VH-VL binders against Putative 6-carboxy-5,6,7,8-tetrahydropterin synthase (queD). Designs and how they scored, part 1

No score or structure here was measured in a lab: all are predicted.

Target 1, 157 residues: Putative 6-carboxy-5,6,7,8-tetrahydropterin synthase (queD), of Pyrococcus abyssi (q9uxz4)
Amino acid sequence: MKRVVSIKRRIYWTKEFDSSHFLELEYESKCRRLHGHTYRVEVEIEGEPNEHGMIFDFNHLSELIKTLDHKVIVSEKWVRYEEGYVLIEKNDKLLKLPRSEVVVIDKPNVTAEYIAEWISERILENAGENVREIRVRVWEDPRSYAEITLTLKPQGS
Below, numbering starts at 1 at the first letter of every chain, in headers, positions and changes, except where a header shows other numbers; antibody chains are not in Kabat numbers.
F, E and O stand for the ipSAE by ESMFold2-Fast, ESMFold2 and OpenDDE, each averaged over both directions (binder to target, target to binder). V2 = 0.75 x the mean of E and O + 0.25 x the DockQ between their complexes.
[cut] stands for letters that were removed.
Atom coordinates printed by the task and the answers are left out, and those that the model quotes come from them; centres of patches stay.

## First folded at step 10 (VH-VL; framework fv_roledumab)

Design H12Y (from f7 with heavy chain F27Y)
Fold by ESMFold2-Fast, scan of step 10:
Structure H12Y (fold): chain C 157 residues (1-157), chain A 120 residues (1-120), chain B 107 residues (1-107)
Amino acid sequence: as target 1 above (157 residues)
Amino acid sequence: QVQLVESGGGVVQPGRSLRLSCTASGYTFSSYRMHWVRQAPAKGLEWVATISYDGSNKQYADSVKGRFTFSRDNSQDTLYLQLNSLRPEDTAVYYCAKVYYSGEWYFDYWGQGTMVTVSS
Amino acid sequence: AIRMTQSPSSFSASTGDRVTITCRASQGISSYVAWYQQKSGKAPKFLIYKASTLQSGVPSRFSGSGSGTDFTLTINSLQSEDFATYYCQQYYSYPLTFGQGTRVEIT
């Protein structure tokens, strides 16, 4: 027993999804145009096994990312809702898309940073008291990602 | 664990005001659109109002528009519903409710409710 | 506003029965329907969204179906904890509206 001082447990999950967005920026950038990405999400969760022997149920991650896949991701600040449709009005754009084709995130912009934060927050609501840390990375391209880490109250001494 | 706790209900006379509160925990409150739903005694559920994650967008049921004001304090993880010009028809248990995200307006978590009784 | 009409308003059932509750929208709402269970003195509990998708943790004896204007909640092999009032809700457009509720009572 004295050889092992402590055990740290972490699980890892990853998945790609294809979606489009545009950014609200104060400067000139191609990113202000509607365009697509093959995003990659990496999730790391640290904690202790629950009564079922799991730190976190991967099915929740799969369902969450499916929500983002093949959608236009927009900020809640840019939209108005009509029956069956989302009206997107920001800058010089006016788009009317079927509701099923749009994901509205509760963030001021649709950056990799805010997408990672949005994902982390939905993971948090499914996290049990056995979870101690949630880390989410969102890659917009093969070279760069944004990362959010949520540190949760310790299980107990 | 996600938890919503309402308070501020009571018994008031017609024409008076009450301020309801809902304290949230177990999720990132500042990143979710929130709603109020009420239920009159022995009746069904009635949607009352919604507020966006940052408080900049609000919608109200026609029956309460102009009388009720929805607000939020993200620094305190708290919702407020100001009930003005109360009528006997406003007698109900008031629930605050969370949506999964702004694009889908079904309620995955509900508070316990707080009772508002409007009577002489 | 979209009116949601449930039928029946109430009925008696026994443990083991198959129970079917219907909900009709006054106009087409695609699959934007959620179902809730409410026990006496308690807040509603979320069961189903997008007409047929069961919430994690909800027993598989519950199922939903339908699209357009007609929707159904089915409970196969009713259990003692299922005696409650059930509500449908449309979330196709604001204002959000609920059915009047269906009370499932023990026989």
Scores: ipSAE 0.679, ipTM 0.871, lowest interface PAE 1.6, mean pLDDT 89

Design H13K (from f7 with heavy chain T28K)
Fold by ESMFold2-Fast, scan of step 10:
Structure H13K (fold): chain C 157 residues (1-157), chain A 120 residues (1-120), chain B 107 residues (1-107)
Amino acid sequence: as target 1 above (157 residues)
Amino acid sequence: QVQLVESGGGVVQPGRSLRLSCTASGFKFSSYRMHWVRQAPAKGLEWVATISYDGSNKQYADSVKGRFTFSRDNSQDTLYLQLNSLRPEDTAVYYCAKVYYSGEWYFDYWGQGTMVTVSS
Amino acid sequence: AIRMTQSPSSFSASTGDRVTITCRASQGISSYVAWYQQKSGKAPKFLIYKASTLQSGVPSRFSGSGSGTDFTLTINSLQSEDFATYYCQQYYSYPLTFGQGTRVEIT
């Protein structure tokens, strides 16, 4: 007779980044204006240790969030590219910014929900077969967040 | 992990058509801009076309504009490149390629390629 | 269209050699250049982006440098698996363009 123990392993990582955005909304709102936030991103990853004893390398998370920091985040649907520049055209706005100052996301809008989803997809690209779940939360302020959870099929199932 | 598999190449006479396909797996296909790149025998790489994650934005190289049509089916994780009015100079291996994301147009993954030969 | 010119077009090298391939853009492209390796009959393999950042899993003997118009790919201590054709690509502006390729051959 042996005791059988089930182990669930999860890592947690968090970081803030400062960026600006605006929303495309069907109604009038100050959120349609270009404005900034100090976002906080929380990442939880569940899985088994790899050959190095890690579920996921935190360095990859740090580098990913650096790509968002001090940028204007915009939807791919609002942009055109000119040499070295991104031309952003939506609502009453026309902005031409150096490409290095803009992050274009493959989403229809720049909500906390879509930012969380975009981050989760970038994390997935670096996830090994040992990863079972990726959870990303994006806070726009101290009171509210959006959350995305990706569930990955286990090896051999 | 990430896989791109092209098919649909073949040998055709000038003026004919072919439809190339590229099936993706190992990533969330519907969230990525995709490209086609070709390579003529013993020559270098030439960018052909791009399509946005939702299919709403497409761009083509001047050499193929008006003859080639890029499309995607996100429900099947598949890209299509319709080659019309083929010319001998279109003879090449055609690769589908994934970008890291819309803002970064370098190709982190490539398919194995499919050969298109246009000759009489 | 931005023209990317590689030099040399080809050269012979031996295992252990230090190899440098140059890529020149017809106009300033900041650091928006990527490098690829292609072996005969195979698809290109991604090596470097943003002029100098190695992709995860690429051996540290590969390095990239440059900004503006002049870029280099260096292979320190060439290995047998490195005999291939190398391409630079600018992604500063559409249409995307590649260099003509540099073939590294066994001496």
Scores: ipSAE 0.570, ipTM 0.839, lowest interface PAE 2.3, mean pLDDT 89

Design H13S (from f7 with heavy chain T28S)
Fold by ESMFold2-Fast, scan of step 10:
Structure H13S (fold): chain C 157 residues (1-157), chain A 120 residues (1-120), chain B 107 residues (1-107)
Amino acid sequence: as target 1 above (157 residues)
Amino acid sequence: QVQLVESGGGVVQPGRSLRLSCTASGFSFSSYRMHWVRQAPAKGLEWVATISYDGSNKQYADSVKGRFTFSRDNSQDTLYLQLNSLRPEDTAVYYCAKVYYSGEWYFDYWGQGTMVTVSS
Amino acid sequence: AIRMTQSPSSFSASTGDRVTITCRASQGISSYVAWYQQKSGKAPKFLIYKASTLQSGVPSRFSGSGSGTDFTLTINSLQSEDFATYYCQQYYSYPLTFGQGTRVEIT
């Protein structure tokens, strides 16, 4: 463009999902109980259009969040697997749930911080060389969220 | 882009040892469960072992239990497979493989493999 | 351990053919089946998960179906790049197990 020095492009996507969790905490808290949230995820991705004119395919975001919806989200550290089932053993809890109803995340706890990080990592592996930044916010309620930002280096830097 | 690169294979006599390595790039290595899968010449695929994201949980195929040891160094984005007391039937190409996401044990990315030959 | 049996073990086909590969589990595994393609001298390539969901970037001529014990991989119109060995894998329980493979050879 004649007068333009550079162009910065960013896309935005958001969706809610309903899931349950509990936290491992050293102190007593109602958050240690199995309970649910209507989470909200916001995703911002900065980059250049690829050969199809897209920075990132929103369908991948939709499928990823669908994976979390109507599940019990648990830490990989708490689980053992049996045929068709996940056994969850943590503190004074013992739960046996069908595998299809559980999402196991490779994090030490199931906080909004770790859920945001887990989401950002799955977005990263679907990101092309044209992506420069991925930002994920996870709201547990209308007043609070956790945010993760991944800044990506150009190939050959 | 996601990439896995294996090394450390070679030709050894029965009873000897080898250490295989797998170097990862293009994803958050420290946040994924990893696997080793092997394939004997002109044969199919055989799952060997898995290691959790933090290295605290490991599982092994019965054929290698007590002989193989798996570890990871998350600071170096590297996975290790220590092969001890090697037998002729351990001859195979060894692949490092990434799971699609936690709790789902199918492999979206594989390394190119490293050949281990156990022969006298 | 869950045994995965593929049929046939090998067959000859021509470009344009419709190819069907079957995989049978020794017990019910719901839809926890993945399919892989392996070309000579190469690592396996991921094609399908949850029995029927195509991985992004895999051509639409590939499709999967089945639930429980019987699963099928279909290639609707075989291309020259599709001559390879195909493997099914169950991920319902450990130890993870693969079918013995089906080799698709040019006629």
Scores: ipSAE 0.711, ipTM 0.881, lowest interface PAE 1.4, mean pLDDT 90

Design H15D (from f7 with heavy chain S30D)
Fold by ESMFold2-Fast, scan of step 10:
Structure H15D (fold): chain C 157 residues (1-157), chain A 120 residues (1-120), chain B 107 residues (1-107)
Amino acid sequence: as target 1 above (157 residues)
Amino acid sequence: QVQLVESGGGVVQPGRSLRLSCTASGFTFDSYRMHWVRQAPAKGLEWVATISYDGSNKQYADSVKGRFTFSRDNSQDTLYLQLNSLRPEDTAVYYCAKVYYSGEWYFDYWGQGTMVTVSS
Amino acid sequence: AIRMTQSPSSFSASTGDRVTITCRASQGISSYVAWYQQKSGKAPKFLIYKASTLQSGVPSRFSGSGSGTDFTLTINSLQSEDFATYYCQQYYSYPLTFGQGTRVEIT
């Protein structure tokens, strides 16, 4: 009698990046100050191989994380644009930085949760129909991370 | 797979109105700034308008300011462009387009376009 | 508004040719230029951003260069699928503006 075998495939990728942020909080916290982290991002993608034998191209992940590296990450809600510059105005802060040094995310705050969500969304737009799950973890320090999981349904299911 | 599908185009007389729609799929629509770009027959591309991810910030080209209104319904993954007081020079294919993220205003995905013809 | 001027407006080329399209901005725009390809009856397709960064999946025969006011798109060895109209776009400031387009036609 033949054995019935079910195969699940998952790839894993990780990279560190150094970036600065600050949080908008209604309570007193040192996290409201501009400060930096060596973040670590972990990506797991489950799916089937495409026509090239890949679930997802790791080059897309590398390019995405380069976008975040050595930048100041800010919320779209805190910024306005001037030719060549981003003006960041929130609380007692007023910063004017070249656009090349800033990443503006379409989130209300710059928490590990929203950074993980932003990363997962960019990964999703490059995912083929062969992808079933995308999981992203963002570590702000060696002890803690936020995690986002996107579960993708085949069309018509 | 990212998809943008425009609808609502047609033939109208000068001074009339149309409402264009763009339905998005394959990405988290409520997390992206979106744009409309148009192209008159046998002419080049012209930027029309932009709307932030939450709909709170909008900008329009001077040629359409006061006549066109951009809006979005994040619960339906849909963009709307209300075209009022249409003029013959508004005749064009209208594309909705996605940016990679809010800080970079180049268009990584475009819809197939919907034709608006203003003539009598 | 920042005016983007492309040259030439059109030209004829053969498969295998090296093709160069130029885009000039009316003021300094650093490297905030994107390039698009548009085939007859189709929506534009994204090729390049930040003047010289090729989008993943775009053939390596395409390349971009330039800074400040002068930008160039090069196709090193023209293929049959490359006959199209090409547009540059500045995203340095609003309103966003495109060049008038360069039509690459088969000889």
Scores: ipSAE 0.629, ipTM 0.852, lowest interface PAE 1.7, mean pLDDT 89

Design H15N (from f7 with heavy chain S30N)
Fold by ESMFold2-Fast, scan of step 10:
Formats: sequence, structure tokens, C-alpha cells
Structure H15N (fold): chain C 157 residues (1-157), chain A 120 residues (1-120), chain B 107 residues (1-107)
Amino acid sequence: as target 1 above (157 residues)
Amino acid sequence: QVQLVESGGGVVQPGRSLRLSCTASGFTFNSYRMHWVRQAPAKGLEWVATISYDGSNKQYADSVKGRFTFSRDNSQDTLYLQLNSLRPEDTAVYYCAKVYYSGEWYFDYWGQGTMVTVSS
Amino acid sequence: AIRMTQSPSSFSASTGDRVTITCRASQGISSYVAWYQQKSGKAPKFLIYKASTLQSGVPSRFSGSGSGTDFTLTINSLQSEDFATYYCQQYYSYPLTFGQGTRVEIT
């Protein structure tokens, strides 16, 4: 009896970044205040090796997370741009910061869920047809995370 | 992977209208700010308009303000640019283009363009 | 609106040449300038952002520099595929504006 083996390949990458945010909430919460987190991002990508023997280039992940690190992360809905600056207005807050210190995400709020989704979307645009699944987890603290999974159409068995 | 495909161009008389479309694939369209940029024959690039990821914020170049309307259908991954009261100087190849995120207004991906010719 | 002026408008070059294109803004724009390459009949291709940062996949012979009002794009050793028109673009404020373009032609 000859055995037949099938193989699944998955890569894992993780990195921490330190950034500030606040949430838009209809109720009173300390989460509405400007505050910081040491976030942790975990990325798992399943696929087949491409022509270079890679499922995905980790360098893209490093550059993406550098974009978020040491920044104030805000929703596109809260901002106006002035020459060289971002003006952030939401509720009772008014902040004017150099553009280099702010990351504006195209999401309605700056939750771990939306940060994970934003990261997964930037990973997706750099993924080849050899990629089958992208999973992103964003931890705001050691006990809790949000997770996004993108499942891509397989090319067949 | 990332692709933008424009359509809807053509030849039209001054004062008439056209609707351009741009179909997106290979990225999460509903989470990106998009732009239109045009280029007259043998001339340089001119920014036309921008629309936010959810369609709630739009900006237009002064030369087209009041005549052109930008919209998007996130369920169909499609942009629309309605061109009204067309003038000969609107003759150009029209490109749709994406930005990396709303805080960066340089164009990392462009479509191949669709030609609009306004002539009598 | 911020005017972007490129020089030269066009020039002839040979493979192996070092080519420098300049772009001047009518007011200070910090480092918010991008560069694009456009080959005849094709859409522009993104090369550089934030004055000096190369996009992944762009050959290292391309480099950008400058801040404030004066910016340059340099091609260190011109290759046959580099004959094209190059555009600078400011993204410091709306409306977004481009230079008029510099056409690099084969000698």
C-alpha cells in the first residue's frame, strides 16, 4: 500500500507597535479619551511558494507596521488637512498634529477590529495568487484581540 | 492583482454629458479613497476629483466643480464620474487612481484610462 | 494652487548617462512630493513618495531628494527602458498639482 501525502503551508509573523487612539462611542467611557496601547499584531498566511519560494515577503509586513508605529491613529471621518498638518475634530477634542505623526485609517472608528481589518486589506493588495488565506489578530492588551480572516479563492486541488 | 479598468469614454458634442466608470479588483475597494486624474492629448497630468472610502467626502478641481459629479458603488466595486456641460478643454484620457490610505495623496495604482473627446 | 515647475522640459540622453530632473514648488511643501514615470501610450507608474522613498520594485538607479521647494529625481545609469516622461506631484495640499513633465528622449 503506497501512502499519498498532501501538504498545507502556513507562515507566521508577529510584531508589537506603540500608538495612541480614541473611540467614538455614544455612551460615556474612558475609551473615548486619547490614550495609548502597546498593540501586538499576529499575521498568518497560508499558501503555496511563489517563483521565489515565498508565500509572502515578511518585509512588506515590517514596512506596514512601521506605518502604524509611534503614531496617533484616527478615523478618516474625524480629520481635515491643513498644509503639513492634520486637524482632528471629534466630540470635545481638537488636535493639530504634523502629518508625519498621524495615521488616518479609512474606517468609521479606531477599534482593534477596524485596525485588524485595515492591516488585512494592505496585506491583501500585496498578496499573489498563490495565497489562500490571510489571518490578522490585533491585541490591545495581553488578554484580548480582534481577528480578521480573509479567505481567497483556491486555484484547485 | 490590483487592477482598475475605466470605461464610458467616447466622442461627444460640447454641452453634452458622459458617464465614466472604473471597476476595481484585487483590493478591498470599499476601504480606499479614490481619485480621477486626466491628461489632455500631448499634455501633462491634471487632478480632477477625489472621493472618500464611504462616499461621504468629495473634492473637485475648480475647473470641473459644478459640472462633474463623483460617486461610488461599494457593493459593485465601481467608481462613477458624471461629466456634464462638457467643453472642448475637457478632452483628455481619464484615469482612476487609488491612494495607499487617506493620509497619503500619491497614486500607487492607476487604471489604463478612457478617452473623452469633446468636439463639434 | 501650488505650482510645480519641472526643468528641463525635454532632453536627449544615451544609455549609461546620469540624468537629473528638477522640480520646484511655488511655496514650501516639506517633503510631500511624488514622482511618476509615463511611457508613451501607457498610464503613469509610481516611483517615489515623500521626496526620497522608492516604491518596492523600482530599480535602485532611481533616487529622489529635496525638501521645501526644490526637488530632484536622479537616474544614475540610464537604461533603455527609462526613456519616458517623468512627472513630479505635490500632495501637501489640495488641489493636487503636477509638474508639466520632463521627456527623456534617446540620443
Scores: ipSAE 0.722, ipTM 0.875, lowest interface PAE 1.3, mean pLDDT 89

Design H15T (from f7 with heavy chain S30T)
Fold by ESMFold2-Fast, scan of step 10:
Structure H15T (fold): chain C 157 residues (1-157), chain A 120 residues (1-120), chain B 107 residues (1-107)
Amino acid sequence: as target 1 above (157 residues)
Amino acid sequence: QVQLVESGGGVVQPGRSLRLSCTASGFTFTSYRMHWVRQAPAKGLEWVATISYDGSNKQYADSVKGRFTFSRDNSQDTLYLQLNSLRPEDTAVYYCAKVYYSGEWYFDYWGQGTMVTVSS
Amino acid sequence: AIRMTQSPSSFSASTGDRVTITCRASQGISSYVAWYQQKSGKAPKFLIYKASTLQSGVPSRFSGSGSGTDFTLTINSLQSEDFATYYCQQYYSYPLTFGQGTRVEIT
């Protein structure tokens, strides 16, 4: 008979960035060494258009990823701050870098999982009440990624 | 919508203690470094203390070191500032404040503040 | 600690005026300066970071500039809602420090 059509809307955005990191691991691994990746971030956001017809403004994503690009990404747990500098001390490493060249994430380690989570949290701050889901994938190389999904509930729910 | 709500202020005699609280909503509280900033009546802003996202790293202004203790309960999205050995010069509105993210210590959101009055 | 000194401490201006507030750091702090607006009885409101980047939603009549030791906040055409005290803050190093504030009275 009569059919009710429902619409689900989702937008997609992607960008690469080049950054360095190292991992805190209890076992031997080359991942404990300072090294770089060409990361790729994929963002999917599900929601309804706002008054301007947008689910989310892609400019916020571009600015956020620029923050990570060409930086050394480190865990907040490994750092001390000095005037204009970040001192990074963990395991066998001691690095002193200008603050402008370092991104300190509030995570225990600098895995693709935690980078994806950190990105998702900054996206969340810019999400309106029209947003229902934020999904972030971080690829460390063409073969592997980590994924985080945030499900958002309306305030009045 | 990001919100910070302070409570626990009041009028107290010198040498007494108060515990201030700040409840957070609208962001992933567990993943942010937080701060307390105070403002004495008709004066400017003074940074008081900071606490890392997991509570393992704290720093205090020299004027409050040894008297104030900053803590957080990430399961309750709540900050605490324990004020001990209060002095008249601690009289101020106390704000909790969120930073944008690690490495950027400017305050994108502030609470409405709670008034602490220390008088003899 | 890095001292942040604002000038002037206070002044009166008319709507439509271009208003400039200056902030000087006692040492070089690159561009690690934020600006806040505080209205009577209210919490500070974030305006600008990295010396010149406007927060989303802040009117375009506000602008910031400077690097090193000398910074300015400019309101290009003052409106009645701009009656407030303005503060600069350095976030180059701990302890974090604020300027003493500049009060703007709108005639």
Scores: ipSAE 0.709, ipTM 0.876, lowest interface PAE 1.4, mean pLDDT 89

Design H16D (from f7 with heavy chain S31D)
Fold by ESMFold2-Fast, scan of step 10:
Structure H16D (fold): chain C 157 residues (1-157), chain A 120 residues (1-120), chain B 107 residues (1-107)
Amino acid sequence: as target 1 above (157 residues)
Amino acid sequence: QVQLVESGGGVVQPGRSLRLSCTASGFTFSDYRMHWVRQAPAKGLEWVATISYDGSNKQYADSVKGRFTFSRDNSQDTLYLQLNSLRPEDTAVYYCAKVYYSGEWYFDYWGQGTMVTVSS
Amino acid sequence: AIRMTQSPSSFSASTGDRVTITCRASQGISSYVAWYQQKSGKAPKFLIYKASTLQSGVPSRFSGSGSGTDFTLTINSLQSEDFATYYCQQYYSYPLTFGQGTRVEIT
């Protein structure tokens, strides 16, 4: 039996990472203080297999999330750089940490929404023309997450 | 998509000044830390300076500190590098360069460069 | 300042050859190394970051490896468009520093 069928292919990947952050907020909140989370990231990628039979390499996702693990995540807006160190100044904080212990993201704040967006952009940079959709979900705790979905147009014929 | 175009180079005598410009397009310029990198004729690459997304933080290579001033105009998507007290060893092609993202200081896009020649 | 030393300074090769370029840092820099290709008269082109991660669109014949102080760029089966000068760059700390360059020349 050789039916003509439409096939939709999707891969799923998930990993936890432990990191610290603080938020810039217009109102008083304990979230303005330096604190940590055990984050969970979920990634779904829809597409066609490439010449190696893969939609996207899971090892690349693992390496990307290792970049965030056991780090202090901060906004580029709050930092200056000294030899080997990152100087963080915001919300009555002045913190000097070794470069290797800090992740600086190009977002205005370090919310789950912006972390998810930053992750999705890193994944997109390594996505081939075979990828059709990237969905990233970042959980700050077991009850809450932020989600970003990138829908990609076909490239080439 | 992303383009960086340098201008303002030329031939000057030692002790004189030049102002270099770099016009950016194809990305949200005001969100990125930017850099200047130079290359003397037939030599390697040398980092010159960096400026934060809002222009509030600047760093310079020791060889140019006190002589060069980096600035930006986010309303015009333009970088400026003021070169003062120029010396023959400042002769180089000057590139403006975009960082890949602000927490990592490797350069995903470079301009075509503008030539500064300092000679007597 | 962290000094980056490349070897060799130049390499004569033919298409199909495997080319290896080394880069040594004067102190430990983890994996904060990028590699660039520069063709005559052109601006540098970004190839690799974090010592071993290929930029999207860079051919798979390019690979990077290393951590700490010793790093390598390998081109497997050299193509005619690969004749260029290659630079490593550390981005562990300011000031940012580059290797002196390795020129890959036609035999």
Scores: ipSAE 0.013, ipTM 0.605, lowest interface PAE 8.1, mean pLDDT 87

Design H16N (from f7 with heavy chain S31N)
Fold by ESMFold2-Fast, scan of step 10:
Structure H16N (fold): chain C 157 residues (1-157), chain A 120 residues (1-120), chain B 107 residues (1-107)
Amino acid sequence: as target 1 above (157 residues)
Amino acid sequence: QVQLVESGGGVVQPGRSLRLSCTASGFTFSNYRMHWVRQAPAKGLEWVATISYDGSNKQYADSVKGRFTFSRDNSQDTLYLQLNSLRPEDTAVYYCAKVYYSGEWYFDYWGQGTMVTVSS
Amino acid sequence: AIRMTQSPSSFSASTGDRVTITCRASQGISSYVAWYQQKSGKAPKFLIYKASTLQSGVPSRFSGSGSGTDFTLTINSLQSEDFATYYCQQYYSYPLTFGQGTRVEIT
């Protein structure tokens, strides 16, 4: 016998990844230099179980974060492409790296905020009609994170 | 639902110009690199040009460099392709296409295409 | 530019057949290959990326395989809606290039 008025379901997933970046800033900062972080991503997804009893397949999250791991993350604004390579020109830098070692994001800068937003958009592309909310946090260090929350409209036939 | 709608095609004589437009809806247009791909009658697909999410980075196929100009207006979710000095070999259906995501240059959505015919 | 060569150029098949289309790159491109389906008079439709990953909503009878220079698209039990031209595309390097296409025709 049930006395429950409603059920709200949420799943949580987390993983670290190691990547390098630099920031485009109008002022002097060590963050303008190429440097690395051990990032941590936290994902929370709210929704209803699908036909397999899952809100979202954790394997998709694992594969997504794997694409960021051990890469140099750069803004699409800074790059041009040559056969098999990505050329990165910004902040008095000129880097030519194999395509397989670079992740180019469609954001104006490579901040934790924009990395979180980019990740949330990739998750959204794999979200079914059963998903109601996607929340992504990206930590650059143990003390600070950026957070993006996407609230999704109901879909149905 | 993602939609891309092309317009501006037509029949022109060699040496003339056309401006193609592509209106986007159903996604955050300003976050995506966009492309033009063409297909000559009874032939395969040929990549033409790409433009970054903010319009600052453009690349063109060698066959169209110096003649075609790609631009975008993010406030109106619209792409433009200016076709100058048209040649008979430019006769094709022109598609605008959206990349799946930045850094991965495969196309998850295509417009229906607009026909450009260059003949005397 | 990286040349993509498809074989065969055309293929006669019947519903229920297993169809395999091959795509060969002129140099190593890892797994940076996408596949598209195009029906007469229509825009291409996205099927597969990273050589073997099906796009959501694409029927499971479609599969892709390969890495390096040799790639295949397989349709394991051909349906009437599958008669179309199929294109591979490399996205390893600019300029982006497509195969010449393989037309799958009803027998």
Scores: ipSAE 0.168, ipTM 0.721, lowest interface PAE 5.4, mean pLDDT 88

Design H16T (from f7 with heavy chain S31T)
Fold by ESMFold2-Fast, scan of step 10:
Structure H16T (fold): chain C 157 residues (1-157), chain A 120 residues (1-120), chain B 107 residues (1-107)
Amino acid sequence: as target 1 above (157 residues)
Amino acid sequence: QVQLVESGGGVVQPGRSLRLSCTASGFTFSTYRMHWVRQAPAKGLEWVATISYDGSNKQYADSVKGRFTFSRDNSQDTLYLQLNSLRPEDTAVYYCAKVYYSGEWYFDYWGQGTMVTVSS
Amino acid sequence: AIRMTQSPSSFSASTGDRVTITCRASQGISSYVAWYQQKSGKAPKFLIYKASTLQSGVPSRFSGSGSGTDFTLTINSLQSEDFATYYCQQYYSYPLTFGQGTRVEIT
């Protein structure tokens, strides 16, 4: 393409998942109670095609979000592990759930902000050197979301 | 590219101490639970210790409890394993290892290992 | 601690062979098993998690199966780069434990 100076490529992917959480807050809030959301994740990845012609394999995104679906999402700070179970002790709660029903995230709280950050970090682990930017948006409801953008160094920069 | 590089191994007499280090790059180190796993010559892999992403939660194998101390410096992307009161049975290659996700304790990346030999 | 026992401890095979390695847990561990490949002088390489889920980039000739106490790793058509020691690991409960390893040697 003689007239084209450069090409910028971006892919977009989205999926909903249903999960439960509660927040650790020092003030009174309904958000401290165990409750659920139908979350929506939006992912945008900018980069160059790899040897397979892909910026990023959407199957990795589907697998990742599948791990969050129909689970109770909890902070690693609240848990200990016993024989196939996760014991969750925080605030007024004491829960013992099978490991298969819990996702433990390495964040101090289970906010949309931290969920988005956790997702972005998992995506980064599967990103090749051809990826330049990862943007993750997590909606807790149809009108509110948290967003994380990771800007990556170009190869040879 | 995820990279873990161990150092600090060596040959020591029983009762001595060593400090192992593991430097991480290519991932957001401060957000991952990390582990040490060792492998004695001609034997299988043995889990040694784990440390949470912020260093507040640590667990140790019974064989090393009270002698080994796991710590991390997230500002330097570095893990430390302090080995005290070393015994001949502690002779092994020591690997630092990254878990895939918090709550899932399988190891997607390993360092090259550092050899600890305890003999008189 | 949950004891993981692999069989066989070692065997010889030729390229093109279908190879099966068995791992048995001393108690039920659901599907919380990972498999690793280790070549001489190298760190272990991650292959499979959750008993049967292949890590991205691992050749499709590798597969895992099983649940409860009995698990298998299968290499459908052995290639020259597959001669190595293979380890299973349970991550159901602490302390984390590994099998003793199965060494796959060229015939």
Scores: ipSAE 0.197, ipTM 0.704, lowest interface PAE 4.4, mean pLDDT 88

